# VHH binders against Probable ATP-dependent RNA helicase DDX59 (DDX59): the designs that were tried, part 21

Target 1, 164 residues: Probable ATP-dependent RNA helicase DDX59 (DDX59), of Homo sapiens (Human) (q5t1v6r416to579)
Amino acid sequence: NVRQIILWVEDPAKKKKLFEILNDKKLFKPPVLVFVDCKLGADLLSEAVQKITGLKSISIHSEKSQIERKNILKGLLEGDYEVVVSTGVLGRGLDLISVRLVVNFDMPSSMDEYVHQIGRVGRLGQNGTAITFINNNSKRLFWDIAKRVKPTGSILPPQLLNSP
Below, E stands for the ipSAE of ESMFold2; O stands for the ipSAE of OpenDDE; V2 stands for 0.75 times the mean of E and O plus 0.25 times the DockQ between their complexes.

## First folded at step 9 (VHH; framework vhh_8emy_2)

Design p04 (at its last look DockQ between E and O 0.41; V2 from the best seeds 0.00; counts 0 for: unsure alone 64.6 < 65)
Fold by ESMFold2, look of step 9:
Structure p04 (fold): chain B 164 residues (1-164), chain A 125 residues (1-125)
Amino acid sequence: as target 1 above (164 residues)
Amino acid sequence: QVQLQESGGGLVQPGSSLRLSCAASGFTFSDYAMHWVRQAPGKGPEWVSSISGSGGSTNYATSVKGRFSISRDNPSKTLYLQMNSLRPEDSAVYYCARYGYDSGRWEPSGTFDYRGQGTQVTVSS
């Protein structure tokens, strides 16, 4: 069971909102998976998290070498990282790791990707939370997001509900 | 406004100890990693040490590892640097510092955006 929270966050405010989440003791359950829409964004945001909060943060994406990815995944299993920022490639290597919090910093480009990304929380019967940042850049998915999230009882942003 | 104010510097002999303090205000202190940076005359700034917002993780430059200890007291919004076994090459103005972030989507800051006025440490004799 995954609690799906949708937050309206414009791109310039996304880092601030993420830092608020990572500093919220009720939400922050390390390790936290944070999804972004490109590899450079994963590297940059991971560095920003570490600089601002001091949390142990790393990025994973397809441009990391096979050795680097294996070492990062080993470190994650051993508790060396509190925040992992990824594009979609992370999921194949971390099926054995239970996480309690996923943040879609960038809304994925399809609902199939959305389902895949939130599926990293609550694995093996554990409950968890998926928080997704949305704005007008993902307008074509608003209907599909509403259909999926509305039955869970979560409050949807009025900006999404009032979209034409 | 973010405000940082260092204190505790002075003139000491080699092998001495000093404890620096940094009073912070204008932000939620416990949410941010804090850093010590030093700058000797005619040199560029040198990172010295960092501590996570919770205080649970610390890191040190090789030049000070084993001699300096960073700590923080979040209720009093105070950052500390205990400096033991001081050497003449440790002479510098010491700043407490914090990274900022801009409105860029993912980008980290490239520099320490917030620092105090500094406190002078001079090791000689």
Scores: ipSAE 0.576, ipTM 0.815, lowest interface PAE 1.3, mean pLDDT 86
Fold by OpenDDE, look of step 9:
Structure p04 (fold): chain B 164 residues (1-164), chain A 125 residues (1-125)
Amino acid sequence: as target 1 above (164 residues)
Amino acid sequence: QVQLQESGGGLVQPGSSLRLSCAASGFTFSDYAMHWVRQAPGKGPEWVSSISGSGGSTNYATSVKGRFSISRDNPSKTLYLQMNSLRPEDSAVYYCARYGYDSGRWEPSGTFDYRGQGTQVTVSS
């Protein structure tokens, strides 16, 4: 079971919002996956997370070797990392059973990707939370997001609902 | 204005304990991770420990893990470092520190822009 939270967050406010979430005792359940749309962004954000929130953070993306990626994932599962900032490099079928919180820092480019990312939590009967940042840059997905999330009873941002 | 003030240092024997304190002001204390760093003579700064804003997460350098304990009291805006089983190699000036950041983009600086004057810890027989 995945609790889906959609937050309207303008791009300049995303980092601040992420830090707030990671500092929230009710929301922060390590390890946390944070999904971003670019490799450089992943590296920079991971560094920021470490420095600002004090959490052990690492980035994972395609420029890291397979060995590095495997070690990172192992570390994630073993509790070595509290936050993993990832591009869409995590393949389908990867068992991340320990992950209880996913943050879509950047809105996925498709609903398929969205479902894939949020599917990283709530496996094997465990409850998970997926928080997604959305703004006008993802307007094309407003309808689909609303359609998917509304039946769950989650509150949607008014901006999303009022969008033509 | 961000202000940090360390206290609690001193001269102690190996194996002894010491508790450092840091008084913080000028920012929302609970919103930021706090760090202890130390600098020994002739050496560069060394990260010692960090604690998340909420206090729910703590991290330690391998050199102090199991011996030091970081904690914080957000209402009083105070950071603590409990140092047990002190060793001569722990001798240094200890600083309470916070990273600077670009307030517009929330990007941290590369260094600990905010720190106090430090408190001297000397471990010697």
Scores: ipSAE 0.611, ipTM 0.828, lowest interface PAE 0.8, mean pLDDT 92
ESMFold2 (binder alone), look of step 9: mean pLDDT 79; pTM 0.795

Design p05 (from m01 with L104Y; at its last look DockQ between E and O 0.67; V2 from the best seeds 0.00; counts 0 for: pae E 3.4 > 2)
Fold by OpenDDE, look of step 9:
Structure p05 (fold): chain B 164 residues (1-164), chain A 123 residues (1-123)
Amino acid sequence: as target 1 above (164 residues)
Amino acid sequence: QVQLQESGGGLVQPGSSLRLSCAASGFTFSDYAMHWVRQAPGKGPEWVSSISGSGGSTNYATSVKGRFSISRDNPSKTLYLQMNSLRPEDSAVYYCARYSYEWYPGSTSFDYRGQGTQVTVSS
């Protein structure tokens, strides 16, 4: 079971919102997956997480070697990292059973990707939470997000519902 | 306004111990990781240690790992640095410091730090 939370967050406010989430004792359950849309962004955000929150953070993306990625994932499962900032490099079928919180820092490019990313939590009968940041840059997905999330009873941002 | 005030520094002999304190005010203390940094005469600032807002995660510079211990008391808004097995090369002004949410990668400065406390290790 995945609790889906959609937050309206303007781009300049995303970092602050992420840090607030990571500092929230009710939401923060390590290890946390944070999804971003670019490799450089993953590296920079991971560094910011380390500096500002003091949490052990690492990035994972396609520019890292297969060995590095494998070690990162192992570390994630073993509790070596509290936060993993990832691009969409995590393959389907990867069992990340320990993950309880996913944050879509950047809105996924498609609903298929959205479902794939939030599916990283709530496996094997465990409860998980998926928080997604959304703004006007993702207008094309407003309808689809609303259609998928509304039936769950989750509150949607007014900006999303009022969009034509 | 954000205020940080260090204390506990002094003159000690090599091998001795010292405990530094930092009193914080003007912000929600538990929402921020806190850091200790030091600066010796003629040298640039050196990061020493950090602790997460909850205190669950700690990190240390290689030069102090195994000798220094960082801790915090959130209710009293106080940061601590227990320094054991002190060496002459540990002599410096020690600062408690904090980043802001507006921090960006590549920035070399802390947004907030105190006036510092002098630690001198000498025989």
Scores: ipSAE 0.473, ipTM 0.772, lowest interface PAE 0.9, mean pLDDT 92
Fold by ESMFold2, look of step 9:
Structure p05 (fold): chain B 164 residues (1-164), chain A 123 residues (1-123)
Amino acid sequence: as target 1 above (164 residues)
Amino acid sequence: QVQLQESGGGLVQPGSSLRLSCAASGFTFSDYAMHWVRQAPGKGPEWVSSISGSGGSTNYATSVKGRFSISRDNPSKTLYLQMNSLRPEDSAVYYCARYSYEWYPGSTSFDYRGQGTQVTVSS
């Protein structure tokens, strides 16, 4: 079962909110996947995670080779990395091992991508958590987000519910 | 207000050991990686070592690896640097440091450090 948390986070506050999540003993359950919308952002954010929290972190994106991507994902699942920051280009095996926490630092551009990203949280009879940051930049998806998340019982941000 | 206070420096002969301490206050110590940096007269700062908030991950500059050991005691909010087999090139002011949440590669802002402790290695 996947706990879907939607947080209203303005772009300047996203890094602070992520670091609060990674330091929260109730929320932080490695391994963690963090999704961002660009490869430079993935590189910069993963380095900031390492410097500020000291957690083992690395980025994954399209400028990394397929072999390198596979090794990074293996390392995440085996504990060599606690956090991987990705643009959504993940090396996949046929039997991908699930992670415990997904953070959509940037809301994906479609609900199909959203569903695929949160689907990486496992089903091992235990809870898993997907946390997604939204703001006005993703307002075209607000109705679809509400439709998908509201039945789960999660409290949606008032800013999402009250948007025009 | 973030405060960092280094101590334990001194004048020693080559091959000696020293243990540096850094007392931290004004922030949740265990939430942050801590770093040691050093600065010799007339030179820019040189990163020496780092340790994760939990203490589970450590890293060292190549010039000190195998000779220096970083550690922390989170209950007492204290960072340590054990410096063995000291050499004259290790002479510097040593600072403990923490980065802010606004830090990014290429940033020169939001770096916190103490006033330093002098280590001098000379015959």
Scores: ipSAE 0.258, ipTM 0.628, lowest interface PAE 3.4, mean pLDDT 83
ESMFold2 (binder alone), look of step 9: mean pLDDT 82; pTM 0.830

Design p06 (from m01 with E102D T108D; at its last look DockQ between E and O 0.82; V2 from the best seeds 0.00; counts 0 for: pae E 3.8 > 2)
Fold by ESMFold2, look of step 9:
Parts: structure tokens; sequence; C-alpha cells
Structure p06 (fold): chain B 164 residues (1-164), chain A 123 residues (1-123)
């Protein structure tokens, strides 16, 4: 019961699109997990989310200790944080996390990682949404994305469908 | 152009209440978190409270938690700070503030703030 939304978003517009999603009362269902491709990007985006939207936000990446990462994810489910910005597939603890909204701010480098990331949504009968930003940087995965998402009935961006 | 204008300050006794207002113009008010910041004489700015664009998420400095309440009215583009049980240490110039969407980490200043409103609590 995961709604998979694929949006065409060029890199300079990604922050604006994320803030629009987080300000949208129909889309924003805390807790929210946002995936990015690097740890510096996670830190910077999390700070921007907190300052600009006023939401309680923190980052997770490999320079956080395993205990610290567990405590942050526990806090996400307990309402201490409304948004957690994370690098890719994390280790221990992430496999059990279920949230209402996932945003792949950066498209992962493999479909296996994509499936893992969107799998954080809608577990235990909970409805949820996974939104993924794509552009030409993800071109190698366009066929695989279309193959997985098109049967769900979601409309795909024409820029993806028109790609050679 | 973004404009923020604070009002509602004054001279009051300890234990009193005041309500501050901030009139906003020149931007889509509901798209932005709003913040209250205060600055006492000879001190640096101190963050007081924030509220999300929708009004659904609020946060407070520990020094004011339980005494101050932030709110907003998006149709009238107005931010409020209800200050109860005022103490002499609450005396400061109070500013409303916001960040731009293109704000970058590393800055210690808000992108936009008003001229401030003076709150003075006499012991």
Amino acid sequence: as target 1 above (164 residues)
Amino acid sequence: QVQLQESGGGLVQPGSSLRLSCAASGFTFSDYAMHWVRQAPGKGPEWVSSISGSGGSTNYATSVKGRFSISRDNPSKTLYLQMNSLRPEDSAVYYCARYSYDWLPGSDSFDYRGQGTQVTVSS
C-alpha cells in the first residue's frame, strides 16, 4: 500500500520542491525520512529544513555512531524529530523503521537500494507515500523505474518516458 | 520586498502578560517558518521560538517554555507571541524573523527581520 510518485526535478530545484512537499498539508505526514547521496549533503539539508520550515529535523550518516543513529531513529518514531535526513541504506536499526512519507531527494544508484528505501513506508497496514526526485543523473535506471512503477498506475514524468 | 513589522511591546511589571504581533508582507506568508528572536542590552541575539508555515509545529527555548506561546494567522499574515508570567530577564528587543529558501548553512544571521519592539519588565 505504498504510493510511488516519481517527479522530474533538476538538481538546483530539489530543495524548493522538498520544502513545498513539507509545507503541503496533504502530503506531509510526519514522520518523514529523506534520503540523500552523501553525509555532508545530509547535514546541510537537515539544517536547511529546520531553519526554513521550522520542523524538528536531524541528519543520520556514517559519521554518527551506531548508538546515536539508533537513538535518532527511535526519536523519529516517538515524535522528537519530524524529519530525518539520511544517507542511503543504513545499518542496524533501519530495517525495522516504518514512516508515513519517504522522499528520495537523490535517486539511489541501484534499484535494490530504491526498493529498500521505499520499503520504509506503509508497513503494518499503514498507508504511505514515497516520492522520488529524478533527472538525467539517474538515466541508467529509467527503464527499471518505469518497469517497477508503471504497473502501480502512477503517471510517470514525460521526460523519463521520452528518454532514449 | 519582504517586510516584517513588530508591535505590542511596552513597560510592564513582573508577572504581567504581553502579546507581540508581527505584520508580514511581500511574500507568501504560509510558505515559511517564522521565528521570534530577542536581544537584551549588551548581549547577542537569543532565539526564542519558531512555528512552521502551517502552524502545526512549534518549538521554544527552554528559558520561555511553558510561559510563551507562538501562533500565526495565515489569512491575515500575522505572527504572534503571547508572553505570560514575564520576568525581568525577559527584557529585550523582540524581533520576528524568517529565512529564505536559498539560505545556506554557515550563516549566523536571519535573512530577514523587522526593526523590533521593546519589552521592558521592571523589578
Scores: ipSAE 0.210, ipTM 0.623, lowest interface PAE 3.8, mean pLDDT 84
Fold by OpenDDE, look of step 9:
Structure p06 (fold): chain B 164 residues (1-164), chain A 123 residues (1-123)
Amino acid sequence: as target 1 above (164 residues)
Amino acid sequence: QVQLQESGGGLVQPGSSLRLSCAASGFTFSDYAMHWVRQAPGKGPEWVSSISGSGGSTNYATSVKGRFSISRDNPSKTLYLQMNSLRPEDSAVYYCARYSYDWLPGSDSFDYRGQGTQVTVSS
């Protein structure tokens, strides 16, 4: 079971919102996956998480070697990392059963990717939460997001519902 | 306004212990990781230790690992640094410091820092 939360967050406010989430005792359940849309962004955001929140954070993306990625994932499962900032490099066959919180820092490019990302939580009967940041840069997905999330009973941002 | 005030420094002999304190005010203390940094004469600032807002995660520089212990009391908004087995090379002005949420990677400066407290280790 995945609890889906859609938050309207302007780009300049995303970092602050993420830190608030990571500092929220009700939401923060390590390890946390944070999904971003670019490799450089993953590295920079992971560093910011380390510095500002003091949490053990690491980035994972395609520019890291296969060995590095394997070690990161192993570390995630073993509790070495509290936050993993990732691009869409995590394969569908990867079983991250310990993940209880996913944050889509950047809106996925498609609904298929969205479902894939939020599917990282709520496995094996465990409850999970998926928080997604959305704004006008993702207008093309507003209808699809609303269609997917509305039936779950989750509250949607007014900006999303009022968009033509 | 954000205020940080260090205390507990002094002159001690090698092998001795010292406990530093930092009183914080003007912000939600538990929402931020706190850091200790030090600066010796003629040297640049050196990061020493950090602790997450909840206190659940701690990190140490290699030079102090196993000897120093960082802790915090969120209700009193106080940061601590227990320094054991002190060495002459630990002599420096020690600062408690914090980043802001709008901090950008590439900047090595803290957004907030106290006046510092002097630690001198000498025989």
Scores: ipSAE 0.672, ipTM 0.861, lowest interface PAE 0.6, mean pLDDT 93
ESMFold2 (binder alone), look of step 9: mean pLDDT 80; pTM 0.806

Design p07 (from m01 with S50Y; at its last look DockQ between E and O 0.01; V2 from the best seeds 0.00; counts 0 for: pae E 14.3 > 2, placed apart)
Fold by ESMFold2, look of step 9:
Structure p07 (fold): chain B 164 residues (1-164), chain A 123 residues (1-123)
Amino acid sequence: as target 1 above (164 residues)
Amino acid sequence: QVQLQESGGGLVQPGSSLRLSCAASGFTFSDYAMHWVRQAPGKGPEWVSYISGSGGSTNYATSVKGRFSISRDNPSKTLYLQMNSLRPEDSAVYYCARYSYEWLPGSTSFDYRGQGTQVTVSS
């Protein structure tokens, strides 16, 4: 069972919002998996997380070897990293990973990927949370997001609901 | 407006203990990792310790590990450094600091630091 939270966050404010989430006692449940849209963004955001929050953070993306990626994700579950910033769903190792919190820092370009990314949350009998940042850059997907999330009872941002 | 104010320094003998405090205002204290940095005369600044915004993660410079303990009280917006087994080489002005948000690869910079508090350890 996954609580899906959609937050309206303009691009310049995304880092600050992420840091707020990582310091929120109710939301921050390590291990945390954060999704971004490019590998440079993953490296830079992971560095910022470590520098600003002090949390153990590392990036994962396509320029890491398959074995490196699996070891990083295993370390996430074993406490070696509290936060992993990833460019997307990476290989077999990620398919098997279950975490307590996922943050879509960048909204993926398709709802299929959205569903896969939020599917990294939860295990039998446990609660998990998926938080997704949206703004006008995700406008093409607003109807699909609303269709998916509204039945769960979560409050949607007014800016999404007031968009045609 | 971000403000940081350190206190608790003094002149002490080797082997003594001191507890430094840093009062913070003008920002959401619990959102930010906090650091202690020290600067001895004629030297550049030396990083001492950090603590995560939640307080759940800490780390220390090798020179102070096992002797110093960083902590924070988020409700009172106060950062602490407990310094035990003080040595003459710990003599410095101690600053609490908050990291910069800037995307400067390889750069360590602090948006804000206080005025500092002097610690002097002398036989």
Scores: ipSAE 0.000, ipTM 0.173, lowest interface PAE 14.3, mean pLDDT 78
Fold by OpenDDE, look of step 9:
Structure p07 (fold): chain B 164 residues (1-164), chain A 123 residues (1-123)
Amino acid sequence: as target 1 above (164 residues)
Amino acid sequence: QVQLQESGGGLVQPGSSLRLSCAASGFTFSDYAMHWVRQAPGKGPEWVSYISGSGGSTNYATSVKGRFSISRDNPSKTLYLQMNSLRPEDSAVYYCARYSYEWLPGSTSFDYRGQGTQVTVSS
């Protein structure tokens, strides 16, 4: 059971919006999983989260060793990290039981990937929330996102609905 | 070979207590986080509780928090679930499951589980 929230966020405003979410007592439920589309971006964003918010943050991507990834996931489950910034490396079959909030900082490249990432919450009888940042850079997915989210009753950004 | 065997289930009245056990063998028990999951008839599997390899970290589903307590004895390679104030909605088959921190394509996080033990709460 996943609550889906779609937010229109321009690229320069994404970091600020993320920090607002992480500071929102109603939304922030650690550990939070943040998805990005770039390995370097994951590292930089994780560092920024730590510096700006003071939250314990770590990045995970394909350039990290299996041992590192294992330790990160272990830490995530054990509460060592409040924020985990990830590329698509956390794929199908991984149950992150403690995660109740996913933030798609970068819009996934496909609806399949979208479903993959938001599926990291709301598993095994738990409720979760998935917040997705979207803008004109992903306009090719507007129709598909609207089609998937609209039936859930979630409010969609006007920009998304007015797109041809 | 990895083996997990649950025990301790049974038929009890609402408000009563049960203690489940899970005997582990075939691996270094203390190196793995362990979970309890349950499945009621006609429903999907539900996560119940988690405990880290060392036992220093635990977590519970909202539905059981305050009533259930997970623990482990690493020397005897045994996982426990103390269930207090049992309710009819707690009725399910309870499984002990090993958690793998290593993700492989097509795999699940719970790479091994037992056959389960039936818990039935009824007046």
Scores: ipSAE 0.409, ipTM 0.730, lowest interface PAE 1.2, mean pLDDT 92
ESMFold2 (binder alone), look of step 9: mean pLDDT 80; pTM 0.817

Design p08 (from m05 with D102E S103P; at its last look DockQ between E and O 0.02; V2 from the best seeds 0.00; counts 0 for: pae O 4.9 > 2, placed apart)
Fold by OpenDDE, look of step 9:
Structure p08 (fold): chain B 164 residues (1-164), chain A 124 residues (1-124)
Amino acid sequence: as target 1 above (164 residues)
Amino acid sequence: QVQLQESGGGLVQPGSSLRLSCAASGFTFSDYAMHWVRQAPGKGPEWVSSISGSGGSTNYATSVKGRFSISRDNPSKTLYLQMNSLRPEDSAVYYCARYSYEPGRYELSTFDYRGQGTQVTVSS
């Protein structure tokens, strides 16, 4: 079961919001997956997480070798990393069973990708939380997000509901 | 050859305690995080707990947190699960499992290896 939280977050405020989430004892359940839309962003954000929060963080993306990625995932599952910032490089069949929190720092490009990302939690009978940052840059997905999340009883941002 | 063998299960009353053991062989035990998973009749498998290779990090499912404790002895290559305050809903076959870290796999099998399991039944 996945608890879905949709937050309206403007781009300049995303890092601050992420840090707030990571510092929230009710939300922060390491290890945490943070999904971003570009490799450079993943590297920069991971570094920022380390510097600002003190949490051990690492990035994973397609520019890293298979061996590196394997070691990162091993580290994640073994508790070596508290935060893993990832592009959409993780295989759909990969079960990260210890992950309890996913943050979509960048809104996925499609609902299929959205389902894929949030599906990283709530596996094997676990409860998980997926927090998704959304703003006008993803207006084309507003209807689909609302359609998917409303039935769960989760509160949606007014900006999302009032969008034509 | 990688082998995992669970033991310590049994029939107990609610509120009682059990300690499960898992004997590992055929690989460098300390290099792998180990997991306990369980499966009750008619239900899918449920992840219970994990421990890092060194034993420095542990994780628990919400349903067992505060009641179960995972530990390991790397020299003897043994994994443990101390189960306290047992409840009827804890009844299941418990498996010791080694997780696969290989990225890009498209299969539902979460673990490379697991044992035959040990039955835990909590009933008054």
Scores: ipSAE 0.023, ipTM 0.417, lowest interface PAE 4.9, mean pLDDT 88
Fold by ESMFold2, look of step 9:
Structure p08 (fold): chain B 164 residues (1-164), chain A 124 residues (1-124)
Amino acid sequence: as target 1 above (164 residues)
Amino acid sequence: QVQLQESGGGLVQPGSSLRLSCAASGFTFSDYAMHWVRQAPGKGPEWVSSISGSGGSTNYATSVKGRFSISRDNPSKTLYLQMNSLRPEDSAVYYCARYSYEPGRYELSTFDYRGQGTQVTVSS
C-alpha cells in the first residue's frame, strides 16, 4: 500500500509547497513523479523545479513524440532525472515505473486517474508516499477522496472535511 | 535583500586553474540552488553550472564538463567554481545567481539575482 497524504494547497501556494517537499530529506526519494493537469504546466513546472531546486527535471506529456518519451523513460531509469513532471498517464512506459514519491500537484479529474497515479508507488514490499494538493477546484471529488483516504489513517485537511 | 558577491577572477594563461567564490546573504542559502553564469563581451549570458541546495546534485554545460567543478559550503554561505584547464573561450565575466519564483501554479519566475561578477581572462 501507499501512504496517501492530502494537503490543502491553494493555487498560489502550490509551487512553494512542492519545493518544500523536494527539499525535505525525509520525503524526497528520487526519482519523484509529479502530476499536473496540462502540458504547458508540465513544461513550466519542470523548468521551475530545475532552476529553484537544482534537481535534474524533465517533463513528459502527449506532445512529446514516442521517441522522446522512450528516451526520457530510459534517462529516468538510468538516473538522469530526479524529478519527472507528467500529465496524467500519457506515457505508457511511465505506467510501468515504480517510484517512492508521487506528488499530485494538480488533483486528477477522476478517482480512476487518482488510483492509477498513486499506483506508481504501491508495489509489493515497497514503501512509498503519494502527496496530493487539493483545493476547491476539486470539490466534486472530496467525498470520494475522503472515502478512500480515511481508512488509511491519514489526517484529512479540515477544509475538505468542512466543505458543504 | 538578496546579495551575491563574486571574487577570485584574474588574468591567467591557457591551461591554468582558478577558483571562484561567491558570498551570499539575505536569504536561507541552503534552501536554494545556486548557479554560475558567464557573459563574454558582446554576447548574452551563458549558463555554466548548477548545484542543488544540499550540494547533492550538480550539472554542467557541455563546454565545461570535466574541467569545472561546482561546490558549496552551506555554513559559510559560499558558492565555489573550480575551473581547471582554462581556455581562451572561457574568458568572461562570471556571475553567481539564484532564481526566485512568483506565487502561483506554473508562473515561472524570470527573476534571477546575481552579483557584480568577477572577470576571468585567459590569454597567452
Scores: ipSAE 0.414, ipTM 0.722, lowest interface PAE 1.9, mean pLDDT 85
ESMFold2 (binder alone), look of step 9: mean pLDDT 80; pTM 0.814

